Miniprotein binders against q9sl92. Designs and how they scored, part 19

Target 1, 330 residues: q9sl92
Amino acid sequence: AMESDASCSLVLCGKSSVETEVAKGLKNKNSLKLPDNTKVSLILESEAKNLVKDDDNSFNLSLFMNSIITHRFGRFLIWSPRLSSTHDVVSHNFSELPVGSVCVTDIQFKGRGRTKNVWESPKGCLMYSFTLEMEDGRVVPLIQYVVSLAVTEAVKDVCDKKGLPYIDVKIKWPNDLYVNGLKVGGILCTSTYRSKKFNVSVGVGLNVDNGQPTTCLNAVLKGMAPESNLLKREEILGAFFHKFEKFFDLFMDQGFKSLEELYYRTWLHSEQRVIVEDKVEDQVVQNVVTIQGLTSSGYLLAVGDDNQMYELHPDGNSFDFFKGLVRRKI
Below, E stands for the ipSAE of ESMFold2; O stands for the ipSAE of OpenDDE; V2 stands for 0.75 times the mean of E and O plus 0.25 times the DockQ between their complexes.

## First folded at step 12 (miniprotein)

Design s40Y (at its last look DockQ between E and O 0.81; V2 from the best seeds 0.00; counts 0 for: SAP 73.278 > 70)
Fold by ESMFold2-Fast, scan of step 12:
Structure s40Y (fold): chain B 330 residues (1-330), chain A 118 residues (1-118)
Amino acid sequence: as target 1 above (330 residues)
Amino acid sequence: SPDQIRELADQLRELVDEFQRAVENGDMDRVRELFLEIFYLAWRILDLARELLREAWELGDPELEKAARELLRIAYELIDLAFDFLRAIRQGDLDRAQEILQDMRELADRLLELVQES
């Protein structure tokens, strides 16, 4: 239960003796830092009894770790009941943490650091960030699509294992997640170049058991199977890392083409007709195009009736899915 | 649909046979192409299983649920075998690769059995 961004406790948990030794080393060195002069206290899972709530509302570290069957991703966990940014934890400490480390929080807040003026995320949202390394900057933008696909498949995998009807989580390009026309999640990827590698930090928010501001996975599930048990954030995250590690290995080995058909099956944009607004010689021109897919570089590919090809970049345009409208930046 | 399951089983058998020939010929370009075909076929089986399970829940049909759960198991096993095959090939473990191809053929047989039992 933290009331301020001036201090936080980070609980460290490892899958095996290797990760446990890393946790002990980090605690002994007290080497993890956060912005805004936030005081960081590092605590081993075995010492975190007074931070764990008995009401089952807090993220269950043991349940998550028991779900992990990966070789790299998710094997080192950092958890806090309340953080300003899971993304900051992993990105500011990239060099100190094993690559593939994940940070999870129950409450994410933003604001001036005063409780009366701070926004807080609703409880039940799965909020996490993790790291990876890539060497080829040309394919770094594609990682958000691999992450998106892994999230959608993780949700379905958890349902499959429980014998429940699957939840049809869809991807709204480039990085949003939807169910039944309502947003349930989003993905943010950032990268920095250091020592001939791209240090990538991936942040994900997924509405599992929170009804605000839109809907959540458990609300959808109860609509389809009222007698079912609730989906758990811990099991979804475990399934995510299992699926992501396999998809990431395939992506690195064979390129995005290996996952492209699965991505198109999952996204909202197959055969979508959209209006592209572009500025041509001080005039606004509207062209109707059909979304074809993605380019080899991961940008949106659309084709007009005259076979003219349009390549749309995430930062080079705005896309309004409900209006079918793309406006290009000047 | 029994026709859909039979078609998927036939496709899997044909792909495994082509996969084995490509491995024996050392045709690594063909091996990569066939890996993707088997990988996507596994996902088609998974999609069918998920659709059948959802339908079983809507209808309250225990036999359909049983068939869907078996298709789920087959799909997941095939996906795992596909990734294991890729690892074996990358490591040059041809003996392991051959074992995996045989396991894939046995999964095709299980798909056909499912058609006969349902």
Scores: ipSAE 0.759, ipTM 0.898, lowest interface PAE 0.8, mean pLDDT 84
Fold by OpenDDE base, look of step 13:
Structure s40Y (fold): chain B 330 residues (1-330), chain A 118 residues (1-118)
Amino acid sequence: as target 1 above (330 residues)
Amino acid sequence: SPDQIRELADQLRELVDEFQRAVENGDMDRVRELFLEIFYLAWRILDLARELLREAWELGDPELEKAARELLRIAYELIDLAFDFLRAIRQGDLDRAQEILQDMRELADRLLELVQES
């Protein structure tokens, strides 16, 4: 069976004349590439009228672009009805795209998770990746927490504006989002050092309207809101960039310490007792520690029953995230 | 409670007055500290408003819902003003900074009005 080399269509959208001219330039040069050498077709938003079938489930470019009032983030959009990875689009084309450019897809079939696991997103999932630049490499690992916080506050902001009950999206350290004990989202950050800056690519997945594999935000609202007033992916993405721009500015000016209180109100781990497994002389020793917060490096800070402080590091080999933590005495 | 909203309004007025003094003195470190205090005050207002909204829905009280929505609006406006203030200061636009402080005082007055109507 010839795997039909299905050409990937990328629709380029700009908020203003500046981003629109960038879109035209990229199309004319055919400069956007995918890592797997998939044939890419670049289309301007003005030409895309025939690609947007009146399928009520496609990402509404106009709805999103009309919501954007940010200065730096979300002003240049790449949309595709189907992509291998939004993260691959922004990371491999980082130098060609304006800083703060976002790629969105309706269906992602080779999505990169934090683990080697391929995350496939069904229709109704909000899958996006965007770019940012940072200068201090020590704080680059903390950006994932700023992103997590911005997603949780964006969901609340959309609920408040729509007159809906707020959805209490919680953060499971380091990069997962939970509602009522079920995973509804995740964040992936990758960075490359180039031209004296860290080029950071941020990928987010959020279950908005997809009932599988766990739950979605609109399932929480079921019976509380009419179907016409449920959360839209475009609304959440718009609200995200508004919150993220503010939090990023505060983070860059005053550090993550300025956001810690809000982060600790939003995470699942306040005073949580966890078991840490240490390997001592080929024996597994279990130690109980209590989570106190984050270290300045962005690891879990915990206290032992001995009142000793520990930094908890993820062991990349454990499926159970908490069992795979290695403790380091501080 | 009405008393909690009144306390938040009084705290906002005090913080705005301290902000004005810090701007007049050119104390940028104090401006950054006061920004965080206003920022977290706005989140306290948001949390209270969300609690009142839940209570209003549970009780079926439309007047409490209306009050809670006004409280949400005030908190969101306060957050926007706080970030706009920092931008004005960074740009050296002291006139705009003073206008924003006055807008924040008006939000404190709106909080007190909400307490009187409840």
Scores: ipSAE 0.695, ipTM 0.871, lowest interface PAE 1.0, mean pLDDT 88
Fold by ESMFold2, look of step 13:
Structure s40Y (fold): chain B 330 residues (1-330), chain A 118 residues (1-118)
Amino acid sequence: as target 1 above (330 residues)
Amino acid sequence: SPDQIRELADQLRELVDEFQRAVENGDMDRVRELFLEIFYLAWRILDLARELLREAWELGDPELEKAARELLRIAYELIDLAFDFLRAIRQGDLDRAQEILQDMRELADRLLELVQES
């Protein structure tokens, strides 16, 4: 098969005239870049309506933007029907995009270029990445927990507004989302320090209506409420930004402590007892501990049967919470 | 249960009265603390509403569903009012802050109405 140049069309959509003028500037200067030899074509949303028919199950830009009442987040949207990474779009172009911009795609695939025979996920997954800025590096690691909470509450919010039973999305620390013991999503946060601020990029994947590989939110909803209208990616994303903006404001004003009770209601680890294995010499030492919560730095806080306090770190521990075993990595 | 809803309504009324006094005293630390108390109270209402809605669907009980949906609306409005109150205070808009406190009192009345409509 012949190798072809990779190409990518990015549709730009702004909530107000301010964001629309930014979009026009980006298009006129062709200011957005992607890694590798990916060629980028920038298209204004106004141009796309006349030239690109909205296929069944394509992300509905107007539906999403009409729902947005936020002041900062989600007001500038970048969409493509297919991308290798929504995260690359926002992270590589952080300084060119308004802070709070979101990139959404219908299909995200692995690798770069089409010649790799990459598996494409089916439509129906909510795949998005967005940006924020923070000044205090000590609390940057906690943002993933704020995002996780906002995702779980966005799903419940959409159900609530429709008069539907809620879907009990649970958080598996640090950044996985589960329903009924099956993974339905994940969160990825990266940051860089530039110009005296932390530039944070957040990627989220959520199985809303994709049917594969394991389960999705609409499959769970259909089992609970067969007659109900299904959840739409646009509704969840809008609800996410409404929840996230309020949680982020509270987090920045009063710290994660202000949100931690809501977080612990949603996570899988309340009162969980685990065995912590550690090597002192060439021997394994086991301690039984009970998970208490998060430290101020975002690590696990536990107490042993000996009343000693323990901090458990992702970098220094292997986690198997379903078997009750946490191993310290060398 | 109806007893839980009465307790929530009483707590909301008391917190709004404390909010009013904290504003009159210029005690912004107390205002921020009371914001958190009202915020957490709204989440207790939301949790109760979500459990009642699930029960209503399981039992096929339309009256329980109606109550649960009203609790949902009250909880969401209370969360929004709490954030709007902080903004009004930060902007020095005391007239708007007083309107919001009155709206919160009306939410407490709506909670009590649900108990009376058993």
Scores: ipSAE 0.728, ipTM 0.889, lowest interface PAE 1.1, mean pLDDT 82
ESMFold2 (binder alone), look of step 13: mean pLDDT 83; pTM 0.831

Design s43F (at its last look DockQ between E and O 0.67; V2 from the best seeds 0.00; counts 0 for: pae O 1.52 > 1.5)
Fold by ESMFold2, look of step 13:
Structure s43F (fold): chain B 330 residues (1-330), chain A 118 residues (1-118)
Amino acid sequence: as target 1 above (330 residues)
Amino acid sequence: SPDQIRELADQLRELVDEFQRAVENGDMDRVRELFLEIFRLAFRILDLARELLREAWELGDPELEKAARELLRIAYELIDLAFDFLRAIRQGDLDRAQEILQDMRELADRLLELVQES
């Protein structure tokens, strides 16, 4: 079969001289690769004048880096105007990149979602992926909830700092973000086990300023504060890493229990009644259950009208919570 | 709403007093537990401030907006003080830890002032 001739330019940007020297080393060794035979061209920020223009809505590298106040996450950035997957960049190059590196693109095609879903990422969306390490595999699945909480808090933080009313971004378990009943984002986590550690790659898509397809944060903001300055992807990403780093430290020190109160105030499922379908003797049996929270392993804990406890999984035998939202029947 | 602010202020004062006693007794497990209680309280204040700011914008009420912005400042400052306290304890800097606890008490006073200004 013929080798693909696809090409990709990646701009490397560091917060400080330490990260800048890493970027130079990567460029000189031509060390980064992609899985689809895509040829990679590495460009330092100082060399990227032809790719970074003030006259379009490209991700502003300097604005982002000036906003970074973290010590671990977001200090090394990889950017391209177009990518097939920010997730592939960080996951396939995990060992070559500083842990906590982030890849951002303006347009992502075919993006990876959980299960069969794909992300739609027109220009104006914040599309990024970053890395972390964990030692305890039992709690790796919970990281997606820490990430979703940090995204929601980052959006509110940017509004707060601008003196604007907050945008009420809600979490639809397990990995979707909603405003006013419409999806505005999603989260994907993958991991590999290597050298006695879990290498975790996290992808996030967030509709900040896209004109289509559904809604975006700036459309909601215009409805509440028509004359306000709009939210910038760079500000939200900076705030995300500030919030995530602190939440991650609490999570690692004291478990997800430390974040549960804030999480349950942010999610859509408090006291939600849903229908759980099971097959019994080749027939579908429906039970109404009430969502109680998360189990220690990160699945849904519910109680039925029969006072039995249920652990609900997002994969095969769980009902779709949005479609299954019910009112009491007479 | 004024009753909510008063309750949060009373709870903050109680937590800070427990912090002081835990530090004096060398009870570091209790100190870690109290940090989490302060963290949760700070986010409750933050959520209240955010809701009041949205309400102030909807009503066009500048006095409510002023109160909401002060709550917002208190919540963010409390979050910062909580993490600064943990850092001071990790470094064994008990004088700094005690200064931070006093700053938290002053934030509780600021919460009560907002109730008086209602």
Scores: ipSAE 0.739, ipTM 0.894, lowest interface PAE 1.0, mean pLDDT 83
Fold by OpenDDE base, look of step 13:
Structure s43F (fold): chain B 330 residues (1-330), chain A 118 residues (1-118)
Amino acid sequence: as target 1 above (330 residues)
Amino acid sequence: SPDQIRELADQLRELVDEFQRAVENGDMDRVRELFLEIFRLAFRILDLARELLREAWELGDPELEKAARELLRIAYELIDLAFDFLRAIRQGDLDRAQEILQDMRELADRLLELVQES
């Protein structure tokens, strides 16, 4: 079967004249590339009117861009109706894009997950990736927690503004989002060190209106809200960047300690008892520890029944992240 | 409860007065500490508002729902003001910082109005 030469269309959208001129410059140079050498077609938002079929299910560029009041994040948007990966778009083109640029797609067919698992995004899933820069490499691993918090608070903010019941999105460490015990989202961060800075690409997937494979936010609201007032992907993404910019500024000024209390209120792991496996002389010894929080490095902090504090590290071999933990005495 | 809202309003007024003193003294470390206290206070208001919303929906009480939604607005406005205050201070815009402190006092008054209507 001929894999059809499906040219990838990227619609470039800018909040202001500054980002619009960047969009024109990128189009004129044809500078955006994909890692798989897929043929890319760059289109300005002003030209895209014929590509956005009035299909009520496409990402509404105008709705999103009108919601953006941020100074740094989400002001330059790349949209595509179908992409292999939003993360590949922003990470491969990091130097060509303004810092804080976002890529969104309606359908992602080769999405990158942490565990090499392909994240397939059906229609109604919010799939996006954006860029940021950090200077201190020690705190780069913590950015995923700031992103998780910003997603959870963005969903609440949209519900509150729409007069809906709030959806209590919880964090499953390290990077999963849960509602009522079901996975509804996930976060992926990757970084490269260049020009004395960490170039961080952040990918987020959130089930907003896709009922498969688990559940979605709008399924939780079903029967409590009219269909016309359900959550939109554009609303959540706009609220996300508003929350994220604030939390990122606070994180850069005062460190993650300023957000820890909110993180511990939002995560699933307060006082959780977990079994950790230690290998002692080729014997597997099981120990029980109680999760207390995060270490300064972003690992799980736990206390043993011996009252000793431990840092929990993933062994990299377990499918269940909590089954593949190794304790280190601290 | 009305008493919890009153306590939150009194705490907000006290924090604003401490902010005023910290700005006047040029104590930026105290300003950062007080920011975190206001940030925590705003999230306590959010939690209370969400509890009252749940109760209002369970009871079918539209007046309680209205009060809970006003608490949500106050808490979100307080978060926005707190971040705007830090920006004003970083920019050296003391006039804007003083205006924001007055806006925070008005939020404390709005909290007390909710107690009187309940």
Scores: ipSAE 0.454, ipTM 0.756, lowest interface PAE 1.5, mean pLDDT 87
Fold by ESMFold2-Fast, scan of step 12:
Structure s43F (fold): chain B 330 residues (1-330), chain A 118 residues (1-118)
Amino acid sequence: as target 1 above (330 residues)
Amino acid sequence: SPDQIRELADQLRELVDEFQRAVENGDMDRVRELFLEIFRLAFRILDLARELLREAWELGDPELEKAARELLRIAYELIDLAFDFLRAIRQGDLDRAQEILQDMRELADRLLELVQES
């Protein structure tokens, strides 16, 4: 479906009767909006036979929903075979959707459907977005680290359940995921402040069964265990919400300090030496620093050879992990 | 190693005993601290299990694979029990909390069985 020239169909799926009643209410009101005046048609899962195909390589709604045993996250699902942005679906409709709702699509695109400027995500990529609420703005920037940790653990959990050797997914600060030095995913968090709460929308892309131009989880798995069954997007997403809900509950109750040890064991930056380049009066100054961890505000904490502390922000700095180089953005 | 598994089992037993004492004393701050210690312990077991499973695949060792899979089961059960315990305490369900503590003791026994079987 051409979303700018035709109706976009969003399939609504709920875990229990509670979520099913929400889906019916949303369909009756027809209140969900998409950017650029896209016409939205809401369809209940029970009515979606033409869009849900057993033989299709499409995301399997029932396989995902049957895997969910959470109390909050992932219990309400919005799916379409093709969307401009899963992030836009949840963020633009935050007030209409249960908090914790997830939107999934098989293909994300940018641009108009009739132009050669249309970009589409590779098939087999797990593309999803979901929502949460936070009250303390000081710790909102830390949520992306909880999300990235939960993704890495979800991949390992699926491997564990299958008796397969784990895939060593690593975190590249602030928001990228890597395997064997190649990018396999990324995370984007946005927030708005309304009614004394921060409305947070989390977007995740993970290369599960698409490797071009980089790599994917199933390519890595085939290298280690050629005769193994492939990892499924539905199983990884289910495992993600199970792990994220636990990590989020712990984070909200005891702060990031509770997850800090696990995070540092998973990221690529423990004891990393980095050259920081600054422009001072048209002169390039280089300082060598050693990465120590994260500050309470979620910025990178480093110590210079002079024992001075440095705080590096993702905004305003360019970080090249493989060159060990940080540059101030102009 | 067998010594690592024995140490993990001993730590789990100690943490369960401290949980019971904290609940009996109504010390909810101590319960939170002990939860974090059990959470960290569960992930130490999980990491050990994952490394052993990887090694079993590299060596083609069915006995090591069997031990690794049992450690995986123990780690996941411990994580679930720890969060269920926290939920039971928040709800004031002390009978359920006591059942969970007993289940955690049984996990410690299962860890020791792995050492005896090797």
Scores: ipSAE 0.764, ipTM 0.901, lowest interface PAE 0.8, mean pLDDT 84
ESMFold2 (binder alone), look of step 13: mean pLDDT 85; pTM 0.852

